# Ledger of designs, part 6: VHH binders against p49116

Target 1, 238 residues: p49116
Amino acid sequence: EGPLLSDTHVTFKLTMPSPMPEYLNVHYICESASRLLFLSMHWARSIPAFQALGQDCNTSLVRACWNELFTLGLAQCAQVMSLSTILAAIVNHLQNSIQEDKLSGDRIKQVMEHIWKLQEFCNSMAKLDIDGYEYAYLKAIVLFSPDHPGLTSTSQIEKFQEKAQMELQDYVQKTYSEDTYRLARILVRLPALRLMSSNITEELFFTGLIGNVSIDSIIPYILKMETAEYNGQITGAS

## First folded at step 9 (VHH)

Design tc19
Fold by OpenDDE, look of step 10:
Structure tc19 (fold): chain B 238 residues (1-238), chain A 120 residues (1-120)
Amino acid sequence: as target 1 above (238 residues)
Amino acid sequence: DVQLVESGGGLVQAGGSLRLSCAASGFTFRNYGMYWGRQAPGKGREWVSGISWSGGYTNYASSVKGRFTISRDNAKNTLYLQMNNLKPEDTALYYCARPGYGKTEESDYWGQGTQVTVSS
C-alpha cells in the first residue's frame, strides 16, 4: 500500500486578497478566512483515502474537525496572512461592540481568551519550526480522527489516522534522527486545538458571510464544488 | 523531478575544513526539512545532520556534534554542511537528502553525493 499523502498534499499555498487595505475591515478578514477554509477543504478532498470514505462520512469528518483544520491552516499561513495584524483588527472591531454594550463581560472574556489561545497556538507552532510536510500530516491526523460522535467507518478512519501518524514518525526519524522527542513535542500541540470553540472562531473570522450561514451548513456544499469553482474561490478569481 | 546536486568535497588533511553545498530543484525547498548523510567504504548509510525548513532547528549525530554545522538558504534552494576539525573517520561519500514517503531511506531523494577524504 502506498503512502497516505504525496507532495501535492504538502503544498498548501494561500493567496490573500489584493490589495491589502490600510484598514482591515470585516470584509477583508472574512474573505481571507474564507479562502483559507476553502483551501483546507480542497486539500482534504484531494486525499485519496479521504475520497475512499464516501461523501457522507467525508462530510461528517469535516464538520467535526473544520475548526481544527482551519486553526492549523492559520498557524501554517500566519506569515502570509499577517495573522497578528488580522487578530489586532478583530480586537479593534470587538472594542466597538464593547463600547456599544452589545456583549456581556463574560462573553468579552471568552472571546479575548480565544484570541489569545489562537495566537499562542500559532506562536508555539512557529517555535517548533513546523514544515509543510509535518503540517500536512498533522492535518491528516486531525482529519482522520475516529473519536467524533456519529461517525461511520470508524475502523477505517482509525487506520488512516494511524498511517498518518506512522508516516509522520518516519519523516521525523529520518530528518532528525538524534532527536527522539521531536514527534512527541509536535503531537502534544494537538490537544490545544480541541480547547478552541468553533463557534467563537466562526464569529471572529466569518462574521459577514452572505446570509449569516453557518460553516457547518455550508461544508457539504463546499465539498461538492467543482474543482474549477474551488480554484476560483481560493484565488478570488470568481 | 526532484534533483539534488552535491558539491564541495575533496581531499583534506586531518584537522582541516570543508564546506559542502547541495543545490535543490524540482520541489518547493522551504516545505521540507533536509538532512545530510554519508556512506563510508564498506559501511552502510549514516545520518549526519538534519535541519528544519527555516533553519531554526538543527540536529547532529554525536560523532559530528560540535564540528559540523548544517545550514540552508531557501532563497537559493541550497543546503550546506560546514565541516571543521575533520578526522580520518569522516571519510565518506556525503549526500544531501529530502525525505520522501516511507520508513526507509530508499524512499527519500538524494543526489550522487560528493566524496570527502580525510588523510592522516
Scores: ipSAE 0.920, ipTM 0.970, lowest interface PAE 0.4, mean pLDDT 93
Fold by ESMFold2, fold request of step 11:
Structure tc19 (fold): chain B 238 residues (1-238), chain A 120 residues (1-120)
Amino acid sequence: as target 1 above (238 residues)
Amino acid sequence: DVQLVESGGGLVQAGGSLRLSCAASGFTFRNYGMYWGRQAPGKGREWVSGISWSGGYTNYASSVKGRFTISRDNAKNTLYLQMNNLKPEDTALYYCARPGYGKTEESDYWGQGTQVTVSS
């Protein structure tokens, strides 16, 4: 039986590319985002419950929720990533695109709205002072979502999600025994994640590195990467 | 692996103050919320106060609210409890804790505790 997660799953250390450029550019943003994506995927892969569901189910789950995991990762690592600086640089680029007619006005409106939603989400998580344990369980709740179309083993996935919810509840109750509403305040942040567009996330964070390839297409490759290859890619020579 | 070492307890007259410290090691202190509990003679463990990873959110048992202040210093891996206006009913073994992965506090990590005795 045992707990769904352990201290190793609470650890979520993002290492940024070095050195940080004087002027933030698309390559630095893409490399930083890629490191977070790889860290998030390998975090999911390390969970025994996830491993037990099998390869096809693993791929289907991650394809359905990678943007939600990535967004939780952005919120968790916002300080180390200097996310506010990255988003400011993107906004400046969008204003330049308007002047040079490089992107449609409707698309720019969509992207700006997405950035605003992302900023609000990160701010709400910071206001709740979400810790590493809580983030790990929020990611697990998002990962083990049984309501995605085409999934097999949905009964087992639901059981794992319920276990994640229960274990998060136990943690919150033991830590903050007088606050009967902390769990509810935390969980009501999650629906905003499903309103975040994976297409726009790709445009904001993954252009230039991936070219025109979608994250959906590379997820099976990322999940199969050996730990040594993953470490080499994330911490390779600058 | 996880170690928590409490200090700062002692004998204090009613109305007095004490400051407890808890040195943490064997885990990444800033990844977790922490709490103080206490065990009075002949009673089970009672939760006293909790604090979030940055210290931005704190929570107190009604019996100590307004008198106790929990804080932490992540650079020193140390948790604190400032105890003011102490009452005889505050007499207990005080322990700091990090929640474990089980349902009850029995699975949590705590030290041997530090005795606080409040004379009337």
Scores: ipSAE 0.780, ipTM 0.923, lowest interface PAE 1.0, mean pLDDT 88
Fold by ESMFold2, fold request of step 11:
Structure tc19 (fold): chain B 238 residues (1-238), chain A 120 residues (1-120)
Amino acid sequence: as target 1 above (238 residues)
Amino acid sequence: DVQLVESGGGLVQAGGSLRLSCAASGFTFRNYGMYWGRQAPGKGREWVSGISWSGGYTNYASSVKGRFTISRDNAKNTLYLQMNNLKPEDTALYYCARPGYGKTEESDYWGQGTQVTVSS
């Protein structure tokens, strides 16, 4: 049968909100992150193998892995987003919260450790010079993870993950025939994604959403969006 | 539609140099790693060199390492191969390629190639 992904799935173009403010702020960060989230969810929805699993399984998979997909998206789009500048602005805000005694020391440690892990992950991906094809297949590997609790159809999910792994292997072997270790170096980065806290990701990037809405609660809505509505969300237009 | 067009081949004396170019179109060039391959008369296809999307990572077949340099210009959608200290055994049809989605190179995208002939 045909490949898991195509050139349309390798394309992953994030459009930043315009105009960029003189100083980064919570609103700009949250809108930027929301666009990346919607782009990532629509990317997953567009995969025929994902569509074949059915709506309930789709929702369960994305709920389980959205933070991993989002984190891969941050690494892939780090330059477009000026992620290092965004993280610096977040760190500065945390320092203000310490001075005002608004956060516990344990929470601040947790958040700073998360930021360090995120930065290290993004740096490691940049050092490997991961391309769009490789990112697409890494995203597919994390999306089709059979190991998350509560999933159904785990045998089929595992088959899709194995197919993603094999197709990534084929690409790396064909492109870099004399580098026996590139695939291994790429794949050993993936466990770090499971160490990223979705709760802290929400605090870092999604503060400013109206109300106490969690990303988990909006995933079914995002996955059911019609194409026109989806495009409005990722471009800032309706 | 993916298109790759090689140029810069020709006849050169042993010890000489050539620079090959590959113009890419029909896909987002910077999303993919690229490679050069070659096929000598009567031989199978041989992978020569690969390059990552930004050019920050390259590798080479042992037979050309130290003599060939792969590079790319993403603004011009162009892949290059600088070939120095050429030897008669480098005589081949050289093609640039973008990996496809199949297991082997026959599923890859490649051009018609450019002939390099190295005289002794």
Scores: ipSAE 0.767, ipTM 0.920, lowest interface PAE 1.0, mean pLDDT 88
Fold by ESMFold2, look of step 10:
Structure tc19 (fold): chain B 238 residues (1-238), chain A 120 residues (1-120)
Amino acid sequence: as target 1 above (238 residues)
Amino acid sequence: DVQLVESGGGLVQAGGSLRLSCAASGFTFRNYGMYWGRQAPGKGREWVSGISWSGGYTNYASSVKGRFTISRDNAKNTLYLQMNNLKPEDTALYYCARPGYGKTEESDYWGQGTQVTVSS
């Protein structure tokens, strides 16, 4: 068979809502995050290997890893999203909530730790100068994780993950032939994604989602969505 | 279609300098790392230098380290190789490349190359 991914999967263009508000607000942040989530789900759905696994397996994989894919997307798109500005605005809001005695101290600590972990992850990816090819394959390695409970076709998922790892290795070796450590430095960043709480990601980025619905509950609907409608939402929304 | 066009080669005396350029088109240049390779007459291809998408990471073959500098300008979709203190053994056809999706360099995208000849 051919490669796991192609140039179409390396392209990952996020467009932001316009107009940009003078002050960042929850609706702008939620719309921006929703665009990234839908782009990430469209990316996964477009992979022939993913399509071959069947609907139940697809849903299970994405439910297990959506937060990791979203976090990789945040790191990849941090500049166009102005992520540092978004996170600063969230921190200022949390500090005001402490000042007004509105929220639990334990919850604030959890949220601040999560923000710190996210900033550190994004910083580490920037220092490695990860490119679009490398991001695409890192996302594929995360997506095709065979160790989630309840999965069918686990051996096939493992084969796809191994193929993603081999193709990333080939790229790094061909581009940087005298650096025997670059692949290892890239791959050791992936465990940090497991420190990201999907619950806190929802609170930070998805407040204002239509209806009182968790991301976990909408994933089956996103995966069934018509490609033209999905692309129209992701590429043309303002 | 992906197209890579090298220029800047020529004849130069030992100890001299030369700057190669590679104009890229047909793909989103900033999504990829790039590299230079070379092939001397009667010899196999040799990897020379690689560069990450922003230029923040660079990597060199031992034979050229300290003498060659790879760089890129993403606004101009152009890759560069500055070659200093050139030696006769640097004589080769120099290629820029973007990695492809196959296991071997034969699947990569290559230009036609630009000849560098270092005399005496």
Scores: ipSAE 0.776, ipTM 0.923, lowest interface PAE 0.9, mean pLDDT 87
Fold by OpenDDE, fold request of step 11:
Structure tc19 (fold): chain B 238 residues (1-238), chain A 120 residues (1-120)
Amino acid sequence: as target 1 above (238 residues)
Amino acid sequence: DVQLVESGGGLVQAGGSLRLSCAASGFTFRNYGMYWGRQAPGKGREWVSGISWSGGYTNYASSVKGRFTISRDNAKNTLYLQMNNLKPEDTALYYCARPGYGKTEESDYWGQGTQVTVSS
């Protein structure tokens, strides 16, 4: 059996909306986030093992882990996205809502903590200097998680996850032979992803674009979207 | 096609220095960690040093730690190995490598190597 991923899956290039406005408005943030989301979903779709699971299982997997994939994407594309600036802009927009008494104190705390967690996670990944190869396999490990409720083909999903973990281990061992703990240092960052609320992520990054439509509801459509349609969206929105 | 071309090897006296270069092409250089290996006469391949995609993280074999420095220039798609205080036991064919997909190094991409000879 061949490897789970290839060089085509290592490539993960996000194209930002152009031009970048002087002031990052909600629309720019949402568009940037949507592009990342689409890229992440189409990345998953391009994996042969993912395709082998079938459409229903694929949809269920993505619904379960889209927030984690998105967050890994944020970390990977943090520089290209100017993530710190985006997060600062989000905070500024939240301040306006706070002034208008639209949010409870508890909700404000929850949202601010979420933003902090996002930034901290991305910073921690940057400190580890994770490369495109490692990110690809980390995303695969997250994608092929068998511990989500309601999944079918859990045995096969588990096998794919193990394969991803093993191949990542091989990569790290070959590249950094005298650092036997690098893999562990990388993997211990993954639990942080499970602490992040998908609902809050959706509210922060996607409310301006999709309105009352949930990410869960649009995932099947994203997964069925043709590459040409995606490219058209990128070129049309730029 | 992935290509790696090593250069900078030669004959040097013990205590001397050399700087090896590796020109990479055929793949997105910055997406991968890279490493140097060497093969001494009559010995197997030995890992020497590894470097992360940005160069922010480096790792060294115990035998070369403190003497060798791995670096990279992503703008030039080039990997480097600065070798100081060279010893006769450092004599080997040095090669740069991009990891491939597989358990063994045989799945990795290597260049032709560059010969380093350290005389007593």
Scores: ipSAE 0.931, ipTM 0.975, lowest interface PAE 0.4, mean pLDDT 93

Design tc19
Fold by OpenDDE, fold request of step 11:
Structure tc19 (fold): chain B 238 residues (1-238), chain A 120 residues (1-120)
Amino acid sequence: as target 1 above (238 residues)
Amino acid sequence: DVQLVESGGGLVQAGGSLRLSCAASGFTFRNYGMYWGRQAPGKGREWVSGISWSGGYTNYASSVKGRFTISRDNAKNTLYLQMNNLKPEDTALYYCARPGYGKTEESDYWGQGTQVTVSS
C-alpha cells in the first residue's frame, strides 16, 4: 500500500473571517472556531484510510477525537488566528458571567485552567517548531486512535495509527538524522490533549451556535457536507 | 511538480568558504522541514544538515558542526548552506532535499546538485 497521507493532506490553510472587528465578539470567535472545525473534519474525510472505515465507524471516530483534532488545529493555526488575542477575549466575556454570579467558584476555576492548558499546549508546540507535515501525521495518529470506547473495526484503526506513527518516524529520521529524540519530544505532547474537556472547549468556542446545538450532533452533518459548500462558505461566495 | 535547484558550488582552497542556495518550487515550502546532503565520488549519500519549517530548529552532522550553517528564507522559497573552514574531505556533490513519503531518501525530492571541490 502507498503512504497514509499525501501533500494534499499536509496542506492545512485556515481562512479567518473578514473583516476582523476591533473587539472580538462572541460571533467572531464562534465563526473562527467553526471554520477550523469544518476544516479539520473535511481534512479527515479526505484521507483514503478514513473513508475505508465506513460512514458509521468514521463518524464515531470523529466524535471521540474532535476536541483533540480541534486543539491541534488551534496550535497549528495559532499565528493566523491570533489565538492569544482570542483567548483573552474569551476571558473577558467570561468576566461578565462572573460579575453576574452565573458561575460557581469551582466552575470558574475549571474554565480558567482549561484556557491555561490550551495556551500552554499551543506554546509548547510552537517551541518544537512543528511543520505542516508533522502536524498532518500527528492529527492522523490522534484520529486513528483505537482506544476510545464503542468503536468498531478497532484492529483496522490500530493499523492505520501504526502506519501514521511509522511514516512520521521516517520523516523525522530523514530530515533530522542527528536528532534521535525529536520524534519522542513531539509524541510526548499528545497526552496533554486528553486532559482537555470537550465540554469546556465547546462552551468557550462554540457558545452561540444557532439553537445551542452540540458539536457531537453536528459532526455527521459536517462529514456529509460537500466540499464546494464548505469552500463557498469560506470565500463568502454562498 | 516539486522542483529543487541547487547553486553556489565551485572550487575553493582549504580553509575557504562557500554559500550554497537551493531554489524550491512546486510545493508549499513552509510546510516542510528541509535538509542538505552530499555525495562524494565512490561513496554513499551523507546527511549534512536539517532545518525546521521556520528555521527555529537546526541540526548538523558531527563532521560539519561548527563550520556549516543551514538557513532558509520562506518568502523566497530558498534554502541556504553557509560553509566555512572547508576541508578536502568536504569535496562532494551537494544537494538539497524535501522529504517525501518513504523510509529512505530515495523517496525524497532533490535537484541535480552543485559540485563543491576543496583543494589542499
Scores: ipSAE 0.932, ipTM 0.976, lowest interface PAE 0.4, mean pLDDT 93

